# VHH binders against WD repeat-containing protein 55 (WDR55), part 7

Target 1, 353 residues: WD repeat-containing protein 55 (WDR55), of Arabidopsis thaliana (Mouse-ear cress) (o80775)
Amino acid sequence: MEIDLGANAFGIDFHPSTNLVAAGLIDGHLHLYRYDSDSSLVRERKVRAHKESCRAVRFIDDGQRIVTASADCSILATDVETGAQVAHLENAHEDAVNTLINVTETTIASGDDKGCVKIWDTRQRSCSHEFNAHEDYISGMTFASDSMKLVVTSGDGTLSVCNLRTSKVQSQSEFSEDELLSVVIMKNGRKVICGTQNGTLLLYSWGFFKDCSDRFVDLAPNSVDALLKLDEDRLITGCDNGIISLVGILPNRIIQPIGSHDYPIEDLALSHDKKFLGSTAHDSMLKLWNLEEILEGSNVNSGNASGAAEDSDSDNDGMDLDNDPSKSSKGSKRKTKSKANTLNATNNFFADL

## First folded at step 1 (VHH)

Design q11 (framework vhh_7aqx_2)
Fold by ESMFold2-Fast, scan of step 1:
Structure q11 (fold): chain B 353 residues (1-353), chain A 123 residues (1-123)
Amino acid sequence: as target 1 above (353 residues)
Amino acid sequence: QVQLQESGGGLVQAGGSLRLSCTTSGRTFSSYAFSWFRQAPGEEREFVGAISWSGGSTDYADSVKGRFTISRDNAKNTFYLQMNSLKTEDTAVYYCAAKTYSFRGYSTEYDYWGQGTQVTVSS
């Protein structure tokens, strides 16, 4: 089932217990859609959330509220039942906010265009911690709840690991040769998987973040803009060629296609029961894919006794050597990114014309 | 990075028609809208028309509404301005522009501009 949103959506998220999906649009609107197993997808609500693009969307408070982040530098909380504004942090960041993630039941993390990451207490509506490990936009975040560590990826081509208990950047990777666009944690916390601009998936071993331990190149050269964990051994990739794939990690392989758009994928999300996958792309479409139906014939799920279906007893005997002072990075490893800022100078040539 | 190149300009008589093309090149970035602007020899630059990336919505300046039509061909990375019932006051350099976003960096401003193509409407 699918629906034309009327504008490109940069973020989607599913309600944790009800058949609702929220979409944040480039025009600043927040849309809420109700779906059912009989293939209906109906817009229930439209909220004028922001005057500039709505770049990230997350349900919080057990689905009672939706939090959105915007190019207008604000974070807005909207009541799901009424659509009313509950809280508005107008100057949440100094720059456009790209990413939002739930950390705990009372904590969210946000990342902006200049590499700033902030941790928010949702009850007090206040910033508790700030991290500035990156010198370019924040592209993705994921949370390791057992260690209370936030993993952050950036357009600067590095990932950082932020300790939320100490408010310190514990480790930061070397430059990965490309921008990092997306990130997930897999293998029961043992592996961190990053999607890159050139289509490679980088596999990092937990505790050894200076360089990747393995690379998956079968998706290259198509950028991997969205990554979504399905289970400990499988992830879903959304690429700039519009293809959505199911991928196995260790052993590394493309398992099957799930679906496609005719344009680059923007975001991916799973329904509360993992029955549906939601996707958005540069075609202004929201598509819901019935994963239960699509994956019925998968060899990974059909009693295949080897491969990605089981998590091998890979011992994590690694030590966190990133606690070495020379490996803990609060400073950017990047020099100047001249190309990222040159286009505005060209536009100035037309100001006098 | 995306580059925009206009083509199709020229000399046409009042009441005639002309189609402008704008082709994009370089790495593909998503663009919220493509637009045409124009600048007459003694005037400031003005908006002419816009089309969304999906092609689902269009907008036009009042002076050209009903005479000009904007369209796109995504398979060719090209968008067009079909100009009908041309008037001498339509004489201008026509520019194409795109609102784009970079790899999750995003921008809602017109980030990319073409060099312009001259349209001259004779009486």
Scores: ipSAE 0.008, ipTM 0.253, lowest interface PAE 8.5, mean pLDDT 79

Design r01 (framework vhh_rezetamig_d1)
Fold by ESMFold2-Fast, scan of step 1:
Structure r01 (fold): chain B 353 residues (1-353), chain A 122 residues (1-122)
Amino acid sequence: as target 1 above (353 residues)
Amino acid sequence: QLQLQESGPGLVKPSETLSLTCTVSGGSISSSSYYWGWIRQPPGKGLEWIGHIYYSGSTYYNPSLENRVTISVDTSKNQFSLKLSSVTAADTAVYYCARLGYSRGSYYFDYRGQGTLVTVSS
């Protein structure tokens, strides 16, 4: 099921217990949609949340409130039931806010365009701590609850590990040779997986953050802009080419495609029951994928050695005269790789010029 | 110092193709850090993004215009061009060429040409 949002969405998040999905749009609006297993997707609310792009959205307080972060440097809390503003921090950051993550039931982390990370107490509506490990925009964050450590990725090509108990940066990686765009924790806390601008996933071992322990190379022709954990062994990638894939980690492999947009993927999120995957892209579309149905249909058995051995008619000794037409485009793999491509076409900044 | 200059006909008849070229000087179009694009401003309205191109030839178009728009790049001449087919009076606007950077999920225009008025009239 899908719906045209009317503007590109930078962030989406699913309600933790009901069939609701929130989208933060490039024009500053917050949309709330109710979805149904019967392929119904209906907008329940439209909130004029921000004057500049709404870059991140998260349900908090057991789904009673939505927090949004904006290029206007503010963080806004909106009541889900009424659509009313509950709290508005006008100058939450000194620069545009890119990312939000739930840390605990009463704590949120936010990251901005200049590399600042702030920790907020949602009950007090106040900043409890600030980290300045990075020199470029914050691209992603994830939280290790067992150790109370926040893992942060940046366009500066490094990740940092922030200890929330001591309020100190505990560790920071060396430069990874490219921007880090997304991050998840997998393998029961043993691995940190980062998506990169060059189409690679970097695998870090927990506690050994100086450099990556493994690389999943050639995953995509260009950036892996969105990364979403499905379980301890599998994740979902959203790429600049519009392709959404299910990927296995250790062993590193592409398991199957899930879906696609014709434009770069912006964000990915899972429903509370993991039945639906939500995706947004530069086509102004919100698509919901029936993940249970898609994954059930893909019991391929293609790795069965006996099946391969039974193909006695295969040309196993011949010279392949067929050049793959998809590989005939010279320079497409290296030189035509695109970076992350969210367009702020509705930015009010240009109206003043 | 980077400069962008639009060139092309100021008058186009309905149903014809609008063709504009942007000449870049003081900087290379073959930069991996930037995209090159077109924006327009119809009389009495706000700015509308048309599309942009990476020096490799990868293009990104406004969905409302994508069936009529072609943007191309010529790195040897340090130029990029716009073709907008099947024009109507609604396409009358000042057209600007621009350089686009991006930061965390957002494109921004850091340089623009002076703009060229294109009038669609029979």
Scores: ipSAE 0.007, ipTM 0.239, lowest interface PAE 10.1, mean pLDDT 81

Design r02 (framework vhh_rezetamig_d1)
Fold by ESMFold2-Fast, scan of step 1:
Structure r02 (fold): chain B 353 residues (1-353), chain A 123 residues (1-123)
Amino acid sequence: as target 1 above (353 residues)
Amino acid sequence: QLQLQESGPGLVKPSETLSLTCTVSGGSISSSNYYWGWIRQPPGKGLEWIGHIYYSGSTYYNPSLENRVTISVDTSKNQFSLKLSSVTAADTAVYYCAKQPYRYGSGKYFDYRGQGTLVTVSS
């Protein structure tokens, strides 16, 4: 099922328990759509959220609110049931905000066009910490909840690992020859997979972030703008040729195509029950793909059987994750000052009154 | 900081090729952060995306126009250009050059654009 949004969507997210999907559009609007198993996809809400493009969208508070981030440098909380503005942080960042993730029940992380990452306490409506490890736009973020570490990718061609307990950048990779566009954690926390502008997937072993441990080049030369973890062994890729693929990691292979758009993929998201995949692209379309139906038809489980030997090798490497090999040229370790910043203006974010 | 300026003829005859150039100033067109594109607005109608290019030369065109459109980039001059062949009166519009974030490409809208240049297709 699909619907023309009327404008390109930069971000989508699914409600955690209800058949709703939210889309943040380039014209600044936030749309909320209801979907049904009968292939019904209808707009329930349209909110004039931002003055510039709405680049990221996330459901929070068990789906009661939607948080959006914008090129207008603001972050906005919107009530799901009414569409009413709950709180607005007008000067959240000094530059356009690209990326937004929910970290804990009370914490969100945002990244901007200049490489700044900020951590927000939703209860206090304040910036708790900031990281400035990167020199170019923040493209993606993912969170390792067990270790309280944020993994950040940037257009500067590096990834960083930020410790939220110590407010320090723990690790930063060497330049990987191209921009990093997307990131996921897989293999029970043992691997970090990054999509690149040149179409390569870079595989990093947890704790060994200076250089990638493996590369997957079968998607090249098409940039991998979106990555989505399906399970510990499979991820979904969205590329600039419009193709959406199911990819196996260790063993590395393209398992099957899932779907396509006629234009570059912008974002991918999974429904709460993993029955549907949502995709957006430069064609202003929102498409929902029935993953249960698509994946059942492919016997994908049989494709993973040949990976037993590689898994054993990967697990052996994983046992040594605490030891970072000196693989790259001698370089000075850079430590960035982690800053906690409080806003000087009265910005009531998540005010229930 | 970055500024975009359209230049080209204001009048084009039917069946001829429209040629417009966009000059980028205050920054480099060789930036990995942006697509560089063209959009137009015919009188009394909405914005129509024409296409965009990455500094490497990779192009994306509106399917309804792709048989007539060529977008090119000249990184040495910090410029990119549009050629639209076999023009008709329907191609009369204000043409804008624009930049859009590479990761966030718009297809229909752009966060930043030039002032626009009116192109009239008539004798």
Scores: ipSAE 0.027, ipTM 0.382, lowest interface PAE 6.8, mean pLDDT 81

Design r03 (framework vhh_rezetamig_d1)
Fold by ESMFold2-Fast, scan of step 1:
Structure r03 (fold): chain B 353 residues (1-353), chain A 123 residues (1-123)
Amino acid sequence: as target 1 above (353 residues)
Amino acid sequence: QLQLQESGPGLVKPSETLSLTCTVSGGSISSRSYYWGWIRQPPGKGLEWIGHIYYSGSTYYNPSLENRVTISVDTSKNQFSLKLSSVTAADTAVYYCARHTYSYRKGYLFDYRGQGTLVTVSS
């Protein structure tokens, strides 16, 4: 099922216990949709949340509230039942806020266009920690609750690991030659997986963050913009060609396609019961995919994991002389050079500020 | 409610300079959150990013075009402009002005775009 939102959505999130999905739109609005298990997708609420694009959306407080982050530098909490504003941090960041994640029941993390990361106590409505490891936009964040560490990815091509107990950056990767666009933790906390600008997934071993331990190349012709953990061995990728795929990690393999948009994917989210996958793209569409059928197929495939699949992955890595999709695409190389030039110029500009 | 609108000549002779202006309404160009740029689409081909500018005057150009491209901004008029020198038939395209955010640096990606203006270069 799908619905035309009327404007591009940059962020989506599912309610933790009911069939509701929230979308943050380019025009600053927050939409709330109800869906059923067959085909119904109906807008229940529209909130004039922000003056500029709403870039991130998360349900908090056991689904009673929605937190949104915006290019207007603010973070807003909205009551789900009434649509009323319950808290508004008008100058939460000095720059546009790109990302939000839940850290604990009472803590959220936000990241901005300048590379600043802030940790907020939702009860006190105050910033408890600030990290400035990056000089370019924050693209993604994920949290390792066992160690109280936040993993952050940036357009500067590095990943940082922030210790929330000590309020210090514990480690930071070397530059990967590509923007890091998305991040998840897998393998029971042993691996960190990053999506990149050039269509590769980088695999980092926990505790060894200076350089990646493995690469999944040729996953997509261009960027892997969204990553969503399904379980310890499988993730879902959303790419700039609009393709959504189910992917296995170690052994590294594309399991199957899930769906597509005609435009680059913006965000991916799972429903509370993992029955539905939500996706948004630059086509102003919100699409819900019945993932339950796909999960049934994946269970059969997981049971049949073999040494041959691992050998195929090794052969693919060994035979791939091109570590990016550049076989005949001067356009892709031009994009890469333009992106690198843009990043350098952005870093210089922010340094001058 | 942000709107971007292109204006300029629809016909340019080979070897001359193509000049386009984008007028921004419903929002201020003097925003630290955004870059303002130009994208084009030749007939039957995909989008090509030309370049963009920050309201401070900082510019970022496609390396393939940078020797011919100049983008400027006039914050008092809430406008930005493109000059592309030494045009050839290969520069025939629909030209769009666009707003780009650094949270979405994917080359040809943007969060707002004008309706586009066709520029034809003869022969």
Scores: ipSAE 0.036, ipTM 0.404, lowest interface PAE 7.2, mean pLDDT 80

Design r04 (framework vhh_rezetamig_d1)
Fold by ESMFold2-Fast, scan of step 1:
Structure r04 (fold): chain B 353 residues (1-353), chain A 122 residues (1-122)
Amino acid sequence: as target 1 above (353 residues)
Amino acid sequence: QLQLQESGPGLVKPSETLSLTCTVSGGSISSGSYYWGWIRQPPGKGLEWIGHIYYSGKTYYNPSLENRVTISVDTSKNQFSLKLSSVTAADTAVYYCATGSYYRWPGAFDIRGQGTLVTVSS
């Protein structure tokens, strides 16, 4: 199921217990959608959250609030039930805020365009810690709760490990040959996986952050902008070619394709029950993929279900395959091309503004 | 410091092509570390990304506008341009040229011009 948001979304997040998904849009709006298993996806709320792009969105406070971060340097908390603005930190950062993650039940971390990372107490609405390890924008963050360490990636091509108990940068990698765009922790805390702008995944061993221990090359021609952990051995990649893949780590392999957009992937998120994967891209679309159904089919032809086959499949060039079986049910192998702008709702975009 | 300035007609007739130019100063458009784009804001509405171009010539356009929009660079003049065809009253907006890091996406534009109002009217 999918919906035209009317504008590109830079961040999405799923409610921790109900079938709700939030999207932060380039025009500064925050949208809230309700979904169900019957392919229903309905907008319940639209909030004019920011005057500039809304770059990150996270549910906090057991799903009662949504926190958004913006190019306008602010962080805003919105009530889920009412859409009312609860708290507004107008000068949260000195530069545009790119990233937000949940740290603990009462703390969040934010990263900005100039490499500053801040840790916020959500109850007191105050900054408790600040880290300035990086010289370029913060692209991603992830948290190791057992050790209270924040892992941060940057456009400066390095990864840092920040100790929240001591308020010190514990480790920082050497330059990784390219910008780091995304990060996840896997293998029960033993591995850190980073997506790069040149289409490679870098694997770091926990405690040995000077340089990567392994490389997984040729996942995409240009960049791996989004990474999402599915379990300790598998992750989901979102790439600049629009392809969404399920990938195994140690052994490193492309397991199967999950879905695609015709434009670069912006963000990926999992529903609370892991039944649905949400994706956004530079096509103004929010797509929800039934992950249970997609993963159930992977065992039938695992030898031929590789990421290389996705990229080189000439039958898929210029087409959205998700709609082909449902649209015609024809015995013909002739595939209908997706009409550019037929699903584009310019009047919906302006009507929703 | 890097600065951007829009220039072009403030009034365009319906069905015609809107043509805007952005002049870059304080830095080179061919430096390779930036992408160059356009965003607009209709009166009383939010910002809408139109598209952007990398120094390599690779372009990305808003799907709602992709059949009408062309963005190009002229490295010899340190300029980049927007052409939007078949304009209607709905295209009336303040248009901004903007730039960001080479691998950041349009929502990460950290420098933009002051904006130029374009009115589509007969």
Scores: ipSAE 0.014, ipTM 0.387, lowest interface PAE 7.9, mean pLDDT 80

Design r05 (framework vhh_rezetamig_d1)
Fold by ESMFold2-Fast, scan of step 1:
Structure r05 (fold): chain B 353 residues (1-353), chain A 121 residues (1-121)
Amino acid sequence: as target 1 above (353 residues)
Amino acid sequence: QLQLQESGPGLVKPSETLSLTCTVSGGSISSSDYYWGWIRQPPGKGLEWIGHIYYSGDTYYNPSLENRVTISVDTSKNQFSLKLSSVTAADTAVYYCAREGYDYEYGMDVRGQGTLVTVSS
């Protein structure tokens, strides 16, 4: 199911326990939609949240409130039931706020256009920590709750690891050859996966952040703008070409397509039960994908597609010549060795012995 | 059924390059699921990770050794090798080759029996 939002949405998030999805729009509005399995998607609320684009949205407080971040430099908390403003931090950052994530039940993290990261106590409405490791916009953040460490990616092409207990930047990567656009933690906290501007995923081993330990190349022709963890072994990618894919990590493989927009993907989110995937793109559409149906149906479709493989035999004239250039081009795209040797999994390797 | 076997000289002179080869049998090195690595144990000390290689040729080394270590892979022979340059008496150890898996437990799932390398004149 899908709905035209009337304006491009930069952020979406699903309610943690009920069938609600929130969208933050380029015009500064916050929309709240109710969905069901009967392909019903109905707007329940429209809030004039911000004066400029609403760039990030997160449900907090067990779904009772929605926090939004804006190009207007503010962070706003809105009551889900009433739509009333609960808290408004008008000068939360000195620059446009791009990114919000939940940290704990009572804390959130925000990142801005100039590389500033702030940690907020949602009850006291106060900034508890500030990190300035980056010199360009914050593109993504993810949190390792077991170690109280925030992983941050930036348009400056580096990733940083911020220790919330000590309020120190513990580690920062070398330049990764391009902008880092998205980040997730996988493999039970042992791997950090970053999406890049050039269509590659970079894999970092936890604790060894100077350079990546592996690269998943040729995933997309352009940027991997959104990453969403499905489980410890699989993630969902949203790319500039509008394609949404299910991808396996270690072993690195494209498992199947999930869906598409005709325009670049802006954001991805999972419903509380992982039954639905939400996607937004530069087409003003919010699309909800039934993952249970798609993942089950694609297995059958893959079997059907395999039966058509003999079609290559019917085009004797051109296909052999076309295949050779495509095969040669793909063969030349091999993983590039790091110019600086990368420490990988020394402590983890011996811990598993 | 997968077996790893180290081969190389048991004695290397100081300042020379130590060269070891690991032969893999019962399985292919050309697997996206594994790294192929080297670890060592000096007498009376714990295990020290040296580095590993992916079948693509991508290498990752212990920073304390990175300026002296080269690991390479030969998929046609189903082998991978270690070169450690400018050796000293401190490099005397039992050297193991190992397969490192990508599952929940990162670490050695198969290793060779080990080969003692003594650095002396």
Scores: ipSAE 0.000, ipTM 0.114, lowest interface PAE 19.2, mean pLDDT 80

Design r06 (framework vhh_rezetamig_d1)
Fold by ESMFold2-Fast, scan of step 1:
Structure r06 (fold): chain B 353 residues (1-353), chain A 125 residues (1-125)
Amino acid sequence: as target 1 above (353 residues)
Amino acid sequence: QLQLQESGPGLVKPSETLSLTCTVSGGSISSSSYYWGWIRQPPGKGLEWIGHIYHSGSTYYNPSLENRVTISVDTSKNQFSLKLSSVTAADTAVYYCARGPWLKYGSGLYYFDYRGQGTLVTVSS
């Protein structure tokens, strides 16, 4: 099932207990949709949340509130039942806010275009921690609750690990491949997986963040803008070619395609029961994929699909035909994002006019 | 290649409505990846943003002009238009239509990567 949102959605999130999905749009609107197992998808609410693009959306307070983050530098809390504005932090960040995640029941984390990360107490509406490990946009965050550590990825091509107990950056990676666009924790906290601009997935071992321990290159050259954990062994990728894939980690392999858009993927989210996958792309569409139907029989076949042969680096030892499609990966999307990352150049453009 | 062309009257009387159209060629205004807008430059002064519109029809206007401005799109003609009501001599300016990319990362606010040649509009009796 799918619906035309009328504008690109940069963020989506599912309600934790009911069949609702929220979408934050490029034009600043927040949409709320009700879905059901009978393939019904209906907009219940439209809120003019922000004056600039709404880049991130999260349900908080057991689904009673929606928090949105915007290019207008604000963070807004909206009541789900009424659509009324409950709290508005107009100067939450000094720069456009790109990402939001839930940390605890009463804590959220936000990241902005200039690399600033802030931790907020949702009850007191105050900033409890601030981290400045990066000087380029924050692209993704994920939280390890057992150690109280936040993993942050940036357009500067590095990840950082922030300790919320000490308010200190514990570790930061070296630049390994390209801009880091997405991040998840898998293997019961043992692995951190990052999606990159050049289509590689970087695998880091927990506690050893200087360099990646492994790489998955089968999605290259297509940027991996969205990553979503399905379980401890499988994740879902959303790429700039519009393809949504189910990928296995250790052993590393593409298991199957899940779906596609005709344009680059913006965001991915799972429903509370993992029955549906939501996706948005540069086509202004919100699509809901029935994972129960798509994965029917695939769990039985996924173990059979992985070849046990040639799991070694030695393949053919052929030095024949160095075909490198990497030039294709330097597409307009990367250049467009680079322009956006350089706000000073954008400001100078108006002086030239 | 993308081309934007302004068209409309070069002379408008005080109190009347200024109406301009922008014809887009070499690209589609139906793309969700862009916004389309209007900027102006009064003689001897800097650029002033008037407003912009998304393919969805959602509009943003300069607060100083919002009571007088309407921007609309016609996707069938690949055009978008500006109407500015109750004009005065202060509205005399070169008017430009423009396109801006809207990106998730980076604000991209008011960053116009393409603009028309501009058209001079004089408000005079």
Scores: ipSAE 0.017, ipTM 0.298, lowest interface PAE 6.4, mean pLDDT 81

Design r07 (framework vhh_rezetamig_d1)
Fold by ESMFold2-Fast, scan of step 1:
Structure r07 (fold): chain B 353 residues (1-353), chain A 122 residues (1-122)
Amino acid sequence: as target 1 above (353 residues)
Amino acid sequence: QLQLQESGPGLVKPSETLSLTCTVSGGSISSKSYYWGWIRQPPGKGLEWIGHIYYSGSTYYNPSLENRVTISVDTSKNQFSLKLSSVTAADTAVYYCAKYSGSYRGYYFDYRGQGTLVTVSS
């Protein structure tokens, strides 16, 4: 099922317990749609949320509120039932806000065009901390709730890991040869997967963030703008060629296509029951894909066949030895440095630049 | 509402200069909040950023194309233009003009026009 939104949507999110999906549009509007299994997709609400593009959207508070972030530098909380404005932070950031995620029941994180990440206390409606590890736009964020660590990706080609208990940047990767566009955590917290502008997926081992432990190049040269975890062994990619793919990680492989748009993918999200995948693209369309039908039956999973299981074991063993010479990435032996480290090393730049 | 519209020849001969113009309506090109640029998509391939311009005339080009690309802005006509010199068959693509809202990165564009197919052939 699909619907023409009338404008491109940069962000979508599904309600955590009911059949609702929210979309944040380039014209600043927030749309709310109700869907069902008999191919009904109906707009319930249109909110004049922002003066500029609405770039991120998240349901919070058990689905009672939607938080949106905008190029107008604001963050807005909207009541789901009424569409009424609950809270409005007009100057949340100094620059356009690109990304927004739930951290805890009382905390959200946002990232902007200049590399600033802010942590918000929703009870006090105030910024409790900010991180400035990056020198270029924030593209994605994901959260490891068990360790209270925020993983941030940037157009500066680096990934940072921020400890929210200590309010310190715990680690930052070397420059990864390209812009990092998307990020997920998988393999029960053991791996961080980043999508890049050149179409490579970079695999980082948790705790070893200097350089990636493995690379998946089969999607190149198409940028991976959206990345969504399906389970511990599989993720969904949305690329600039419009293709949506199901991908296995360790063993690394393209499992099957899920769907496509004729234009680059903007965002991907899963329904609360994982029956539907939502996608948006530069065609102004919102499409919902029935994953239960697409993935039905005895689809081969990573590790189900004896041969695949052996490969998975070999890959898992390799992950344990990420620091071995045979597993060293090309970047660790060559001059690959984070943009910040490179600029600092040259000592040619001032804070004013 | 903001609209971007590409215009220019759909056929260009090898070694010649490809010239396209983007007309902006529903908004001002002289906004301090936006950059204006060009991206392209060759048949069967992904998007390639070409470059973008600020209304002051400051330009940022894809390093792989920078010796062939010129982007200019005309605030009086609310338009911006692309010139790509010494074209080859590899430059055959759908060309889009695009708006960037506060981002300096070519692959983070907020909006684009409908696109125009440019074929390079003799």
Scores: ipSAE 0.040, ipTM 0.436, lowest interface PAE 6.3, mean pLDDT 81

